# VH-VL binders against q54hr6: the designs that were tried, part 2

Target 1, 191 residues: q54hr6
Amino acid sequence: MFTKTAIELIKELRGTDSIPHYNDTSIKATIDEMIALYEDLIKTITEHKEQKKEPFYLQHAITFHNSINRDKRCILAYLNERLNRIKEYRWSSGQSLLPDQLKERLSQNEIQFFSEYDKILTEYNSKVGLDLTIDPQPPKELYIEVRVIKELGEVVLNSGCTVNLNLNTTHFLKRSDITNLVKNGSLEHII
Short names: E, the ipSAE of ESMFold2; O, the ipSAE of OpenDDE; V2, 0.75 times the mean of E and O plus 0.25 times the DockQ between their complexes.

## First folded at step 1 (VH-VL)

Design i6 (framework fv_indenebart; at its last look DockQ between E and O 0.01; V2 from the best seeds 0.00; counts 0 for: pae E 18.3 > 2, placed apart)
Fold by ESMFold2-Fast, scan of step 1:
Structure i6 (fold): chain C 191 residues (1-191), chain A 120 residues (1-120), chain B 115 residues (1-115)
Amino acid sequence: as target 1 above (191 residues)
Amino acid sequence: EVQLLESGGGLVQPGGSLRLSCAASGFTFSNYAMSWVRQAPGKGLEWVSSISGYGGSTYYADSVKGRFTISRDNSKNTLYLQMNSLRAEDTAVYYCARDSLYFGEYFDYWGQGTTVTVSS
Amino acid sequence: QAVLTQPASLSASPGASASLTCTLRSGINVGTYRIYWYQQKPGSPPQYLLRYKSDSDKQQGSGVPSRFSGSKDASANAGILLISGLQSEDEADYYCMIWHSSTYVFGGGTKLTVL
């Protein structure tokens, strides 16, 4: 069985394509649970060494082993998916610098990973005489993902469309309709 | 390649103390129980102590209980043996050995050993 | 009294077979124990060879030749390490070991001389 903390890590990644805030509390709690399960398994098997071939003890050992492996896979999947999203950001943005808002959501190890990945791409591009991460398309996107950080309620956009901008909701809106709201801090651009 | 490297041995007087270290590399250290096994000059092997992967369980030979403390620092991939109230009979080569996931199995890798001599 | 007893020495010729015994103390039934075997050459640390409890519960160490095998002699209350096709490189000290009462117990060791 997954712990509450392992479930929280999975849920954070499933609901969004952006890079969410690094959840060190849940990661640490999941690791602590794994350690507790590991030590309980070792104690049980060691104290009943001569009886571990009996069906009861074998089944018990298998159950604990599966629980530890599930938690371990959950943490690795969480960390690996975050690293993949960081790689995708570097490749799609062409930027060598992390935006402050994104940087605030990364762990120190993830910031270091970005720096190392950037160096590899920059050196490779230098050798081939190309920058493969530079998008030749127009530099600004027509639509961007935003989070409402100040309650605005019902707003009529320049296009005539009406949207409900309720606190902490996420929207995919035309940049030109919301430039002033992003600038004044009412909406936050999600990278 | 699994490697275990012991250090910290030396000459010490009876009643003295020494701390042995074992630096591990080439495997996920926290996944394995670790043990100390000693061998007096010209004599056989004697198990000293074992510790589980995260230190929740420790076991000691009766001859060293209350005098020796086994510990580990998984962030440094290092196993320790704190030896207090040393006696002449503690004179031996001390080997670091990788135990299985479950105690009571096999020691599949051993270090080269570090020599402890207790004499006046 | 010693929990595990091994003969101090054993001699055998190249190409022959050697049977090394590990006898458990009276009151300890060899049938319930896994017996582990280790080889130690002069100037080297011990090397794990194999373990044996039963035909369904045995394990060979990595890189250990199949000419090394384990068995038991219930009548003698002993574990046995059999080395067939003896080679000069097999000359070493051999130790048996068990896990008993939350402790590892080693036998005194047998020095095998290949002449």
Scores: ipSAE 0.031, ipTM 0.535, lowest interface PAE 6.0, mean pLDDT 83
Fold by OpenDDE, look of step 2:
Structure i6 (fold): chain C 191 residues (1-191), chain A 120 residues (1-120), chain B 115 residues (1-115)
Amino acid sequence: as target 1 above (191 residues)
Amino acid sequence: EVQLLESGGGLVQPGGSLRLSCAASGFTFSNYAMSWVRQAPGKGLEWVSSISGYGGSTYYADSVKGRFTISRDNSKNTLYLQMNSLRAEDTAVYYCARDSLYFGEYFDYWGQGTTVTVSS
Amino acid sequence: QAVLTQPASLSASPGASASLTCTLRSGINVGTYRIYWYQQKPGSPPQYLLRYKSDSDKQQGSGVPSRFSGSKDASANAGILLISGLQSEDEADYYCMIWHSSTYVFGGGTKLTVL
């Protein structure tokens, strides 16, 4: 009977590995349900104070209380999972900016979270003197051969070298310079 | 520290209207029912009205029913009492009070009160 | 509607005990209700003292001295506030209160004078 909206919210999130649009409507509806349940519970307890130990009212109170808590758990689970996916994106993409297609699916709070998370990660990288997002696994080779699959033109790499990355050209470049370009689909690793 | 501060009291003619406010601080406002209790000069305490934490339930004394409206703005941590069709017998100090354990228990914190005088 | 009746005034000497009564009328049984007590000093708002339904269901307000206690007299259908070892600072108005039919009901109050 209760918590249907909250359950559907979780199901929606489980239906994809990506980050779906933030469902503000369902969040609001769930909160409204929680408030309604709480108000009803308080009213019942207040108006039937002398009968509060009767099985009917006790069961009523327990049911409503549990429903409120279930809604709360669902909302928190939903929000937590979304934040985890946002963090994962920051690590996996190595990008400090949200692409428009992802940004439009996030709430304002989530956008702010990403910015703050990025700041923390950037600061940490600076302290350790490494970019931990480039190669989480030990590289086997310092240089790799790549093919340009998106036209980029003249690009200045992190090493300070300038390279002309024209479509369908192949290059032998330092892994640390092109990891982000490979991740964003601009370059393809040639096996 | 829990604080309740009433305001809006004053002199008004019979049949007039007045709105009282109570600014709350030091606790999660929406978690508590709030009430108005008044005291006429030299008289005892009289409960006026109560409202639940989220405003879903309101209660009124028979003496003010249909004339007074209790409300709250949880975003502003403020309780209100709209008083219409005021009568001489409504003259009193009006106290804002917090309900201690949800609804239907007792008033654990009180404001200092605001004075309402209804006179020609 | 429930009506709570309190004596208008009571006087007692320092060190003595004072018993303040709150009589319930309108056919309601005092045994089924929690009686709440408040103290009000001149120029101040009321202060919660304690609540009493039974010996197994009673509560003392925060900071309220143990010399304040609640009880009931079933024969008189009344709640009782007992103040032992009366002190000068106990001079005040005392109000009883109940919750009945979705309404808070106060007694008329008792003015306690410490002689």
Scores: ipSAE 0.026, ipTM 0.632, lowest interface PAE 3.7, mean pLDDT 90
Fold by ESMFold2, look of step 2:
Structure i6 (fold): chain C 191 residues (1-191), chain A 120 residues (1-120), chain B 115 residues (1-115)
Amino acid sequence: as target 1 above (191 residues)
Amino acid sequence: EVQLLESGGGLVQPGGSLRLSCAASGFTFSNYAMSWVRQAPGKGLEWVSSISGYGGSTYYADSVKGRFTISRDNSKNTLYLQMNSLRAEDTAVYYCARDSLYFGEYFDYWGQGTTVTVSS
Amino acid sequence: QAVLTQPASLSASPGASASLTCTLRSGINVGTYRIYWYQQKPGSPPQYLLRYKSDSDKQQGSGVPSRFSGSKDASANAGILLISGLQSEDEADYYCMIWHSSTYVFGGGTKLTVL
């Protein structure tokens, strides 16, 4: 069936969390299929205009059109997901360089994309005076787990949220909302 | 055979300028990031600047940022380092080094170096 | 404070092993870095030896004997270049390097003397 090679590209990517080798062979095969389908579609339309109408003309055109669009969307999804994983590598690793092992899995255009992406991040980090990729996670101390030591009942936090702070209950709350309650002994930080 | 041949070194007064060149052969030049590394007399290695294979990314040591400009001409297989506002502490042997594919990671081939002397 | 610190010199006998250290500055963790090593003999440019991050993420330079190897000492926050079976031709300056804050950073170098 048409589009099988394109669907297998997507399955290859879903079968791993890493970036597999760039599948140039299957991409070329899918593009060749798209070109063949497009040429057949044009021939079908031209023959219908110049000759008597066939009862299956619309079915042929719809089938080729849908197959071409599916192949295109599969290739774009494959390439886009690979680019997303390349971006995620740059963010997660905190490193500005591609390892040789990763480079050999990428196309030349993908390697150049990483170089351009890294340049953008480097320029942005320079302007804000920090390296956003050293630890992309928010500070874990932003939210803390607390136990209610004194019965407080329903409390409206500075964030506008309402929480019920019953005695001996445990909550995961933003530190800035409850600093005074911890300081005065109403809440206890669970370490 | 990979070859890197530096040129353009010489004696220059403080505040002067020089342009270093590195002629590359024996490999597809545009596929590799390139770097300049210097070594002052009797001292250790200091990375100066790097450029990606297609020239989209450039990097500089803090000691040279704003004074030096790295560039490449892939049609001539040549790497350049434009050095402006030279100081006595820029006196060194300057090595041209090939990095890894496109972005680089380590310096696998080095030239013999060209000497830059900055003195009154 | 220097990002990478290497002792200025180290001596060892032929046939022995030498352990060259490359200590990272407080605030950066050796565990997350690939440590690159270079050898330089007098009058010659440096030569790439190897890199090491972990036993599953390491690389030996082309033509570099297996008696050169990398490791880390996490408690000392240091990369290690181990040279076993020392030969007289191993007498050279050795530099470590990392990629840090969008720059390549070299250590100050260690002069290895084989005597």
Scores: ipSAE 0.000, ipTM 0.443, lowest interface PAE 18.3, mean pLDDT 81
ESMFold2 (binder alone), look of step 2: mean pLDDT 91; pTM 0.924

Design i7 (framework fv_indenebart)
Fold by ESMFold2-Fast, scan of step 1:
Structure i7 (fold): chain C 191 residues (1-191), chain A 119 residues (1-119), chain B 115 residues (1-115)
Amino acid sequence: as target 1 above (191 residues)
Amino acid sequence: EVQLLESGGGLVQPGGSLRLSCAASGFTFSSYAMSWVRQAPGKGLEWVSSISWSGGSTYYADSVKGRFTISRDNSKNTLYLQMNSLRAEDTAVYYCARGYDFLTGFDYWGQGTTVTVSS
Amino acid sequence: QAVLTQPASLSASPGASASLTCTLRSGINVGYYRIYWYQQKPGSPPQYLLRYKSDSDYQQGSGVPSRFSGSKDASANAGILLISGLQSEDEADYYCMIWHSSAVIFGGGTKLTVL
């Protein structure tokens, strides 16, 4: 059994191929729900301290424990998937600096993770004399920063995401969603 | 050598407007986020506004939101701060600073330009 | 309540060490933040000194002497700027700063007097 807020975290990631805004509110709500579940467990134990029936007690304890563990797994899955998308950006972009548009969507810990991950990759590449992240055809889906050269307005991408592409605005988007727009000169890849 | 040179400060009446400029040299201006930080006479530092390297994102302190506009011209290596509806509490030395990123913070600062709002 | 609190003043003797504190408001865990330190001498703009999150995650500003270092006191929920071997030229105002909730927050500053 998952809490409502844990389900919202999963839905958010499932509904987008980009890196969405860090959902601090839902994470905190999920933690609060886990605390409430723990308090309910303690109350159940306290109320049935005397004359408890072992089979009934064990079943309730297991059920509450499993609920808390499911919520924990949801939060960890959410955070881990975000980190994986940040790593994918570093591999696909080949650049050491986060665009400000992406930075405002990340938590402080995620921004720091990017910096540490970039440092490790840069140091390793320097030692072997090869840049493993500079690849014109990366093995995985890319996210790139683009600038709008021709006014396009509201556009529905292949992923189902809707973006408002106004002249001279910059966006961090999944490469596969915008390949045709870059090729026809409507969007310009920012190096 | 990184250099940031502010200009445009002066005396202005309450409700008036003023535009500050910051001329940058010695680095690739278009690759860095830029910020404005102010300091009232005898007081501490207060962050005012920041702008991304491309100009696509802007950030403002609550005290100036809706009154101040940060902008940049990467072709001229210049940062701007348009200040409207000025109040006595906006009186300060305004510093141009390089950065808006937890990676670097504000690693270089200009000499500052003084803005005095009084009647 | 202020997000960052610094003592208004601190005095220390030449050659001694000074520990400047930057305390985060209750509910904001110092362990998650990278704390930036800036020095401002009379008549001069602020200068970047260093940033510190942990022993494995810190950076010194260009030209900043090794006698300046950063640390944290988790029990006090505070960041610390340590200046060892104090010199007369270290007399200045010192500011801490963090990135919090999409805003830049500065401490009120500590005036260090070297006597």
Scores: ipSAE 0.000, ipTM 0.428, lowest interface PAE 16.4, mean pLDDT 79

